# Designs tried in a protein design chat: miniprotein binders against Biotin--protein ligase 1, chloroplastic (HCS1). Part 22

Target 1, 330 residues: Biotin--protein ligase 1, chloroplastic (HCS1), of Arabidopsis thaliana (Mouse-ear cress) (q9sl92)
Amino acid sequence: AMESDASCSLVLCGKSSVETEVAKGLKNKNSLKLPDNTKVSLILESEAKNLVKDDDNSFNLSLFMNSIITHRFGRFLIWSPRLSSTHDVVSHNFSELPVGSVCVTDIQFKGRGRTKNVWESPKGCLMYSFTLEMEDGRVVPLIQYVVSLAVTEAVKDVCDKKGLPYIDVKIKWPNDLYVNGLKVGGILCTSTYRSKKFNVSVGVGLNVDNGQPTTCLNAVLKGMAPESNLLKREEILGAFFHKFEKFFDLFMDQGFKSLEELYYRTWLHSEQRVIVEDKVEDQVVQNVVTIQGLTSSGYLLAVGDDNQMYELHPDGNSFDFFKGLVRRKI
Below, E stands for the ipSAE of ESMFold2; O stands for the ipSAE of OpenDDE; V2 stands for 0.75 times the mean of E and O plus 0.25 times the DockQ between their complexes.

## First folded at step 16 (miniprotein)

Design P1 (from L2 with T21P; at its last look DockQ between E and O 0.61; V2 from the best seeds 0.00; counts 0 for: pae O 1.7 > 1.5, pTM E .647 < .8, other shape alone 2.883 > 2.5)
Fold by OpenDDE base, look of step 16:
Structure P1 (fold): chain B 330 residues (1-330), chain A 94 residues (1-94)
Amino acid sequence: as target 1 above (330 residues)
Amino acid sequence: STIKIRFKIEAMKMEIEIEIPVSDPEELAEIFRWLLELAEWFGADELELEVTVDDPEAAKEIAELLLKLLEEAGAKDVKVEIKDGEVTVRARLK
């Protein structure tokens, strides 16, 4: 059976006339490409009225675009009903897209995880990737923490504005999101260096409305308030860009120190005891350390029972960072 | 001809992919020096670089440039493998 090469439809949306003219230019040039040479069909929001079925499960472009009041982030949107990877769209087209452009999909079938594992996100997940530029490569790894924090604060902001009970989204270092001990999201950052700048592509997955494989925000919400209005993906994404733009500006002006207290209130690791493996004279010795925070490099900072400070490095052998940590004396 | 450099900062599970034209060895050298500075700043003990080159002839020149830059940085146990336009570089930084 010839699998009909179903052309990937990308709907281009601009917040203002500036971004709308960019969308028209991209469509006219047919400049957007995917890494696998998948045939791309570019459609303007104004033309997409027949593609946006009134399926309550499709991302509402108008709802999101009306919520955006940011100056840089989320003003240019690419939406697809089904996509291999939002990350591939923004990373491969970085030079053609405005900085802060976002790609969103309802279904991602080749999502890039931290591992070479291809994961499919079903309907109800908020799957998006966006672009940013950085000049200092030393702080590029810290951007994932800023993103994680912005997601957690975005969920709080939406709950507060809607009069909903608080959903305590916590950060599992380095880039996972947890509710009630269950994974609900994750962040992936990739960077490309070009023209003395870091072109950072940020991928976020957040399970908003799909109860599988673990839980989702709306399942937690229904458990606390059964009659409550559910969280929408568009509301969370809008709130995310508002929080992220603010945190990014603080991070670029004052460094990660300006966000550190809020990060430690939001993460899971305050005073956590962790077993680390040291090689002493060709023997593996297990030591216990207590997590105190992050180093300036963004590693876990821990204290030993000897009161020595250590930076914790992953050994590269464990998928679970907390099982494959090696201590380095600072 | 493009050079794709994949730099894994295992410690941060950050993957840096760099795509540059082969035609600018100065830009390549600047990028490599910068990657080395990043590796040092992150306290990486080992550096692994996967460099894919569309031109097999350019792969040798790139491997030689990488070797030189790693030697200049004081890297130890430098291993360079060239296979089918893929240059794999491994070095110990400490």
Scores: ipSAE 0.168, ipTM 0.661, lowest interface PAE 1.7, mean pLDDT 83
Fold by ESMFold2, look of step 16:
Structure P1 (fold): chain B 330 residues (1-330), chain A 94 residues (1-94)
Amino acid sequence: as target 1 above (330 residues)
Amino acid sequence: STIKIRFKIEAMKMEIEIEIPVSDPEELAEIFRWLLELAEWFGADELELEVTVDDPEAAKEIAELLLKLLEEAGAKDVKVEIKDGEVTVRARLK
């Protein structure tokens, strides 16, 4: 019952008149919905000028949209100061929204009827979700690696353009981002197959300017360059879509192989030695393997002491993959 | 009305949901065959599907069709369970 009493305001913003007309259509028909019958109010950016606050902590819609130079991604924005899930907004309304639409919130919280897999985020965290389409189910999971790479390259690009030292954001397979051994972000990908296409929804959380849970990019930057300009969520997101759109085009045209060299320089696992557990009859056998890269299916490729190649299907969240299913493939 | 099939690739933290128009056994069989191809590609030794049918009376027919398709594919240790309109399918793949 309390879920049906909840309400949510979504501000719609388009890059050009094409997207603005889409926003008007959505508002006039009140077309967007959320799970659990949450009441949704749609507001055009032009109507929300008095509601878009002038404080430093709110996502700046105009700053973001003015930075967008992409042709597909990030051109239609949905914003709310608080949401239970940016991912739900884009995934449950996929067919109503232009492909490439992005939902951003300042604060994401766990809803009362929600269970696991919700990234709770304080203000200062860059919390967004966006959509894309693919046709080949065999490579759909690899999109999360493309997204991870685009996030790391966006941070590098913004730092470079602002004359800041690089923040060494690393990728922890399959969907986590780390700085100095601490998690600063994560990616969530889901897909719905319908009408012969995979409708993919990607959620990203990145600790840009939040004090907790662990660390954030601006805290690292202050430690390196105390008087430097700080990173803004809007700059990172704009750079993300620029990098992602180019990487996505390469990925779709040439496969993940086109991105592998950069990916392996950015991830944490090159030459990483891990202990894997197998059960032989009811005893646990532990072996040491060395990570080499990714298999064509997107799992970890490793080599054992016997110089044989293994495909790893780890189970768990640790760097060492203490519980994992070893599956040998060429 | 639709049939929703949920297929999870746990180690890669990825989930695929398939939507199919209801009451079309030929469409379900076609989609199921390509699901088996994807499961093989991702190295699944066992198949576990969650199937939601928005028509509870159709759930039994769907469960029987899935059992038949799994047996035709050579799956072993097939178990199909219906609970509150949800169909859970488990099978060992060769």
Scores: ipSAE 0.547, ipTM 0.800, lowest interface PAE 1.5, mean pLDDT 81
ESMFold2 (binder alone), look of step 16: mean pLDDT 73; pTM 0.672

Design P2 (from L2 with T21E K94E; at its last look DockQ between E and O 0.79; V2 from the best seeds 0.76)
Fold by OpenDDE base, look of step 16:
Structure P2 (fold): chain B 330 residues (1-330), chain A 94 residues (1-94)
Amino acid sequence: as target 1 above (330 residues)
Amino acid sequence: STIKIRFKIEAMKMEIEIEIEVSDPEELAEIFRWLLELAEWFGADELELEVTVDDPEAAKEIAELLLKLLEEAGAKDVKVEIKDGEVTVRARLE
């Protein structure tokens, strides 16, 4: 059986005439590529009326695009009903896309996880990746924390606007999102330095409406308010870009210090005691330290029982980031 | 001769790839110092650098320059491999 090379359809949407002309230009040049040489079909939003089935489970392009009032982020949208990776779309086409372009998919079947593990995201997950540029490499990893905050505040903003009960989305350092002790999302960032800038590709996965494998926001919401209107992926993504643009501007102007208090109120790690492994004279010694915050580099700052301050580094060997921490004295 | 530098660093589960093209060994030295500063800032224990040179004869001079820069930085366990105009450097940063 010839496996029909299922051409990946990418629907291009622009918020304004500027982004719409970019979409037309990309389509006419057929310039967007995937890393696996998958055949890409570029379609303008105006032509896509037959591809956007009125299936209640498809991402509503019009709902999202109508919500966007940002200046830089989320104004150019690429949507696909099924995609290998949103991250691959934005990262491989970084130079062809406006900065702040977003790729969204309903189903991601080869999502880049932190590990080489294929992450299949079922329907009901908000899976997106977007682009940004940074100049200072020393603060590039801190963008993960800004993104995490923007997701948590976006969920809150949507709940508040809808008169819904608060869903307490918390940050598990460095890049996971939790509700009631269960993972509901994660952030993956990569960067490539080119032309004197760090080209950052930000991938976000948030489980909005799929109860598997752990829980989703709408399952938590139904537990608190059974008759409530559910959260929509489009609303969360719109609110995300509004929060993110604001936080990114604050971060670029004032540094991460402007967001640090909000981060510590939103994360899981305030006064957390963790075991760290030190190698002393070829012996592994376990010490307990208390998390105090973040260092300027973005590592965990902790205090020992000796009142010394330590920066906690991952040892690279542990899948559990908190089990493979090594302390460096500051 | 075009000198292509490829450097990878992982910080807080973020992969940062730095790809730079330079025209001369002086620019290479400036970029290399900047990469070392970035590695030190993130507390990297090891540095891996890949340098591709279009002229294979220049690869030896580039390798000698990188070795000198690593020695000046106090790097240990320095390994330099040259293959087909590709210079791979590995060092421990202490």
Scores: ipSAE 0.744, ipTM 0.902, lowest interface PAE 0.5, mean pLDDT 88
Fold by ESMFold2, look of step 16:
Structure P2 (fold): chain B 330 residues (1-330), chain A 94 residues (1-94)
Amino acid sequence: as target 1 above (330 residues)
Amino acid sequence: STIKIRFKIEAMKMEIEIEIEVSDPEELAEIFRWLLELAEWFGADELELEVTVDDPEAAKEIAELLLKLLEEAGAKDVKVEIKDGEVTVRARLE
């Protein structure tokens, strides 16, 4: 059902004149839409001084664009100070936007009515979604792992360049990011097959400078280097696209194998022992398995105490994917 | 003669939706085999496919074709429903 009685403003920003001309064309045609017919107003960056305030809380469009050295990803940016879903913006307008376009917001919320049931992310969280294309459906879900790796490597790269201590961001399969046992981010991917290609939309949330709901990167950094300059969302996003574009090219050319060693050094699950509970004729039977990596399809590969190989699947009902894992013999 | 296919699969929380338009049953059969291979690749134990046909008589013919293809693939508990030119097929893959 249609449940929006609000409108939103989308600020369009291009890295170069090519992308700026695209932005002008989109505004002239007023061609972007959102689900549930939310009204959309398109604004060029040059016209948006009231929305792009010069303070620490607003995403700095110029800072981000000055950092971009990519040739495909992150060169066209859509920003709103407040938005229901960055993912909806890029996914529902995939064909209208340059592939690789990114949508960023300062505050993301969900609502199903006028003012009831409103949920908002804290300010300081890096919330963004971007697009890409793939052709082989069998490897499409592996893009989540490429994105995860690009996020962790981007954080390392920014810390290195700023002379900051290492923040050990780890990957919790399949799509979560953790530091010091607490969740700091997550990844959501969706795809629609169209015109013989998989149109992939990637959403990322990363707790850079927000105190809730868990912890954030800057809180960890202050504990390690109290008087250091802190991380900015713009720097991390720029570094993300640099790393992602490189990793994506490797992934497309050589498969996930080319990234696998770095991925396993970064994830939480190497040689992890997991107890899997199976129902056998209404009885609960526990089995111990040891995680060895990923299967070709992207699920967990594990070895049982019987020396048999298993593929581990989430049960689909638990928020914690490691509760209720189901093993399937390979 | 328009056959529209809608298929959805979820792998590792990633939703993949496939929408394809074809003009004849032979092309539909090719697409269906590809979708079945994809579902089996990700370990799906159930399949649901929606096919919309602009000719009601063709809907019955399409349903019979899909049943044949599912039997060829060894699917179990096949259920086919036809309503208003829409053919919905459900089956177990394991």
Scores: ipSAE 0.763, ipTM 0.900, lowest interface PAE 0.8, mean pLDDT 85
ESMFold2 (binder alone), look of step 16: mean pLDDT 73; pTM 0.686

Design P3 (from L2 with L49F; at its last look DockQ between E and O 0.79; V2 from the best seeds 0.76)
Fold by ESMFold2, look of step 16:
Structure P3 (fold): chain B 330 residues (1-330), chain A 94 residues (1-94)
Amino acid sequence: as target 1 above (330 residues)
Amino acid sequence: STIKIRFKIEAMKMEIEIEITVSDPEELAEIFRWLLELAEWFGADELEFEVTVDDPEAAKEIAELLLKLLEEAGAKDVKVEIKDGEVTVRARLK
């Protein structure tokens, strides 16, 4: 099809000379690829003068890179003004890119024929994907919770540093972010196991300064403090990697227990009473459970009115995640 | 001889794909037990494994091995297909 003949330009940017030399090597090899045979042009930051504009609507590469103090994550950046999937860029090129590389785009569009793992977004949305490695498959899905926590803490830190009002971003299990009852972001993780390691790709969408689909952080901020400074995507992403790298180190060293108190303070579900629907013959039976936390595998731990413990699992037939949960007695 | 096993699991909306190449059935059995433990950890109800062998004559022995391991794990409703050196196994785990 003609869409598979499309092309895109990827701007490569490194924090230091080490990452800059990696970028030069990648450009020389011209070895990055996309799954739909889109032709890829690799461009060094120094060569991207016509693609990088000095205005407040485009992602500011210098602002982001100057903010990075991490040792692993966020030190190698891939940017394009428009992409079909930041996730595809890092996941399909995992072995070619430094672990911890991030792909950011200003606009993400839905490619024809590709519907899974795609978020359409206008400019103003922080859309990025990055990579990491893990070895223990049992805890791989818990990375979603670490990422969610790092996003919420990054927003708090940027607001505090800039003297802005507190924006209460909450976590809706397992991978959504909410403000004032409206979705403001989401996390998507995928993994491929290879050579005794789980290669994990993490995608994040956060409505920072976009008018759709629901609300954004700057709209909330304007409602609280109309004359305040606004949040920039670059500042949040920099703060994200700072928080994530610290949380990831704790997670890998001590497990999710090291983060769970902060996580439960930030999520929406503490002592939440939830109606779970079961089918018995031709009838839908409703049961009320109270959420207690997470099981060791990362599912919801709940208590029924019978004072018994349950693990809540997704039912694949529901668009509302909580309406699609089924109980499993533990 | 090379034996490739492919397995996919989804937990908490996260897709995990596993592809492992081993040289003999004893290594395959070790890997398969590990995959079953992982699936059990996440409470998977439905399992599907795809195993590719470069020797079609070995496919029957591989299928028998997988059936034994699934029975030991308590799996039910086991179904096996063998086509062109590919062994597809489906089962319910608990």
Scores: ipSAE 0.738, ipTM 0.893, lowest interface PAE 0.9, mean pLDDT 85
Fold by OpenDDE base, look of step 16:
Structure P3 (fold): chain B 330 residues (1-330), chain A 94 residues (1-94)
Amino acid sequence: as target 1 above (330 residues)
Amino acid sequence: STIKIRFKIEAMKMEIEIEITVSDPEELAEIFRWLLELAEWFGADELEFEVTVDDPEAAKEIAELLLKLLEEAGAKDVKVEIKDGEVTVRARLK
């Protein structure tokens, strides 16, 4: 039996008439492609009434789109009930999509991890990717930190607006999100330089409502306030774009320095002692350094017991980014 | 002739792919210097550049230009491979 390669359905949503006309144009041209030549079916939000089952577990397009008041980010939405990768949708169609377009899925079955590991996200995860443009390549990696901050501040903003107890989402450098020492999310960025701009594709995974494999935000919330209303993926994503647009504007105008204090209050690494490996005369020497912050390039800044400042670089050999650090004297 | 340069760099677990098409060797030299500066900024130890030339006869001249630019930048262990109009350059900056 030829398993009929089930066509991937992409529902196109626009916040305004401008984005709605873009959606119509994309549908009429059938211009959106996936890297694996998977058959794509483009559907407008107005036509999708039969695909959006009132299943409480599907991403509520109307709830999200009604929350968006941003000028640039999250105004054009692509939703799929099941997708290989949100990152592949935005990265492969970057030129066809408005800048700041977002792709969301309920189930991601070939999610790009940092490793060649296929990540399958179960239902209850917020899996999304969006696009942005940058001009200065030297600060392109810092966008991961801006995104991390925007996620942590979005979760706070939703908790505050709902009168919920605070969920302390922390940043594990460079791009992981933790609650109570457990990983609940991660960020993947890629960039392609074209036409004098860095085309950045930002992927975010946040475990909102699935207790597996570690924990989720709603499990933490239930532990603190059992009778509380749960966090919705749509609310977090809406709050994220509001925080992100603000932080991106500050970052582009004033640089990452404007966000450093908030970053250092939100990360896990203040005064952390780490072991670094140096090669001295063909011998590997382990030294202990204390993390002080970030360098201008976005690496970890650390001080040695010699009071020398060091930039910490990944050696590329360790899956644990903190175990494979090499110091460079600065 | 069209010259396509492809460069990849990884910084803080972010992959940055740079693909630029230029029309002449002077534009190539400018872009190549800019790529070297970016690599130095991120502290890259090893560099790999893929340069595709539409005219295979020009590939040798392009390879010689890239070699010169890497020498000017103080690169070490420079390797240049030419195959079917594709020039692959590998070097160490440190």
Scores: ipSAE 0.749, ipTM 0.904, lowest interface PAE 0.5, mean pLDDT 88
ESMFold2 (binder alone), look of step 16: mean pLDDT 70; pTM 0.650

Design P4 (from L2 with L47F; at its last look DockQ between E and O 0.81; V2 from the best seeds 0.00; counts 0 for: pTM E .763 < .8)
Fold by ESMFold2, look of step 16:
Structure P4 (fold): chain B 330 residues (1-330), chain A 94 residues (1-94)
Amino acid sequence: as target 1 above (330 residues)
Amino acid sequence: STIKIRFKIEAMKMEIEIEITVSDPEELAEIFRWLLELAEWFGADEFELEVTVDDPEAAKEIAELLLKLLEEAGAKDVKVEIKDGEVTVRARLK
């Protein structure tokens, strides 16, 4: 009776009959797996009434699917009320799932024996992971910036459409989202190259309606407009895929350059001054640099007081990411 | 003959893994040069490469080839280990 023999129920929901037939095939063959040998039980959305209650705290599958107008992303959904990792679901089953499939959970918890790559989230947090393919490895990490931008623009779009005040969600490079100096979200991407394609799995956590451990978007809204309607996870996720699919098409067609202006208006780092340490022979010298943007590889582009351009790289593990950056002359 | 390549790099907190299967050392050399170019593009301080051969006797020759290619690329602090037909390479590119 080891915990590695635990079970997990996944509800499958397709936007159209094509995705619904895929779901039936997966259920019939019980084709999905998890890395820790957890037994997986697949349930079609049509069979899942008892798991999907009329509780407004549970993810509303039909509300989300009715909002989807995309051609590729978000058209196949996997949901569970509790999971150890939405990212594991889509990454370990990449080849079995339609590309663009999304896994959503209400609660993500730390599985027994796990110490790394765990984003724990209470109910109210929008916790999801989805898949995509890319061919050029040199631009693969830039997908994190495209996803970040799609999240911030989705929040803005939902607020605009509901007549709510603007929530100024900012991007902290490379993969964090902030509001009022507090982290409200994060992005985790992984990629495996196989058969001439990079299989990319994107995980996103966004504090929409959870009370702790930090702030959430609805708490910010209540502070700005105490009697306002609140944000729903389904609305944000629908808007995310709408924005992301458009941004991804621009990114693939024209490169990240096409999104840079909007990205730099949204991130925290324009004109930010950072102290970096350089090794000169056998001594460490501190220099001040000013962040200008991103290099073509996706690292920070900065200018020193000597008017030379530098690429900034981390050289250590730190909660304060900008502590310990080193510069590379470009 | 089957040569399986597994290469892992981290760029901007994103893990990128590359899995490729080739049939001879010339193909391995071409793939490895591409992997080194990718690592250099991201300014990786170090990387880890795993190469598995279906003939463990060939592992020494594969390790020698990889070491030669690393020398041509100017790699530093090169460490190569061979264990049961698996070749593990760690190196600094910058």
Scores: ipSAE 0.701, ipTM 0.859, lowest interface PAE 0.9, mean pLDDT 84
Fold by OpenDDE base, look of step 16:
Structure P4 (fold): chain B 330 residues (1-330), chain A 94 residues (1-94)
Amino acid sequence: as target 1 above (330 residues)
Amino acid sequence: STIKIRFKIEAMKMEIEIEITVSDPEELAEIFRWLLELAEWFGADEFELEVTVDDPEAAKEIAELLLKLLEEAGAKDVKVEIKDGEVTVRARLK
């Protein structure tokens, strides 16, 4: 039996008439492609009434689109009930999509991790990727920190607006999100330079409502307030774009320095002691350093017991980014 | 001649790919210096460079130019391969 390669359905949503006309144009041209030549079916939101089952587990397009008041980010939405990778949709179609377009899926079955590991996200995860442009290549990696910060502040903003207890989402450098010492999310960025701009594709995974494999935001919330209304993926994503647009503007105008204080209050690494490996005369020597912040390039800044400042670089050999750090004297 | 440059680096678990098309070796040299500066800024010990030339006869001259620029930058462990008008360069900056 030829398993009919089930066509990937992409529902196109626009916040305004401008983005709606873009959606119509993309559909009419059938211009959106996936890297594996998977057959793509483009559907407008107005036509999707039969695909959006009133299944309480599907991403509510109307709820999200009604929350968006941003000028640049999240105004053009691509949703799929099941997708290989949101990152592949935005990165492979970067030139066809408005800048700040977002792709969301309920189930991601070939999600790009940092490693060649295929991540399957179950239902209840917020899996999205969006696009942005940058001109200065030197600060391109810092966008990961701006995104991380915007996710943590988005979760706070939703809790505050709902009168919920605070969920302390912390940043594990460079791009992981933790609650109570457990990983609940992660960020993946890629960039392609074309036409004098860095085309950045930002992927975010946040576990909102699935207790597996570690924990989720709603499990933490139920532990603090059993009778509370749960967090919705649409609310977090809406709040994210509002925080991100603000932080991106500050970052582009004033640099990452404008966000450093908030970043250091939100990360896990204040005064953290880490072991670094140095090669001295063909011997591996372990030294302890204390994390002080970030360098201008975005690496960990640390101080040695010698009071020398060091930039910490990954050695590329360790899956645990903190176990494979090499110090460079600065 | 059309010279297509593909440069790939990793900075803090972010993959950065730079694709540029230039018309001449002088533009190639300017772009390549900028790419090396970017790699050095990120402390990228390793980079991948692929240069595709539409004229296979020009590939040798391009490879010699890239070797010279890498020597000027103090690059180590330089490997240059030429195959079918494609010049692949691997090097370490430190």
Scores: ipSAE 0.685, ipTM 0.879, lowest interface PAE 0.5, mean pLDDT 87
ESMFold2 (binder alone), look of step 16: mean pLDDT 76; pTM 0.719

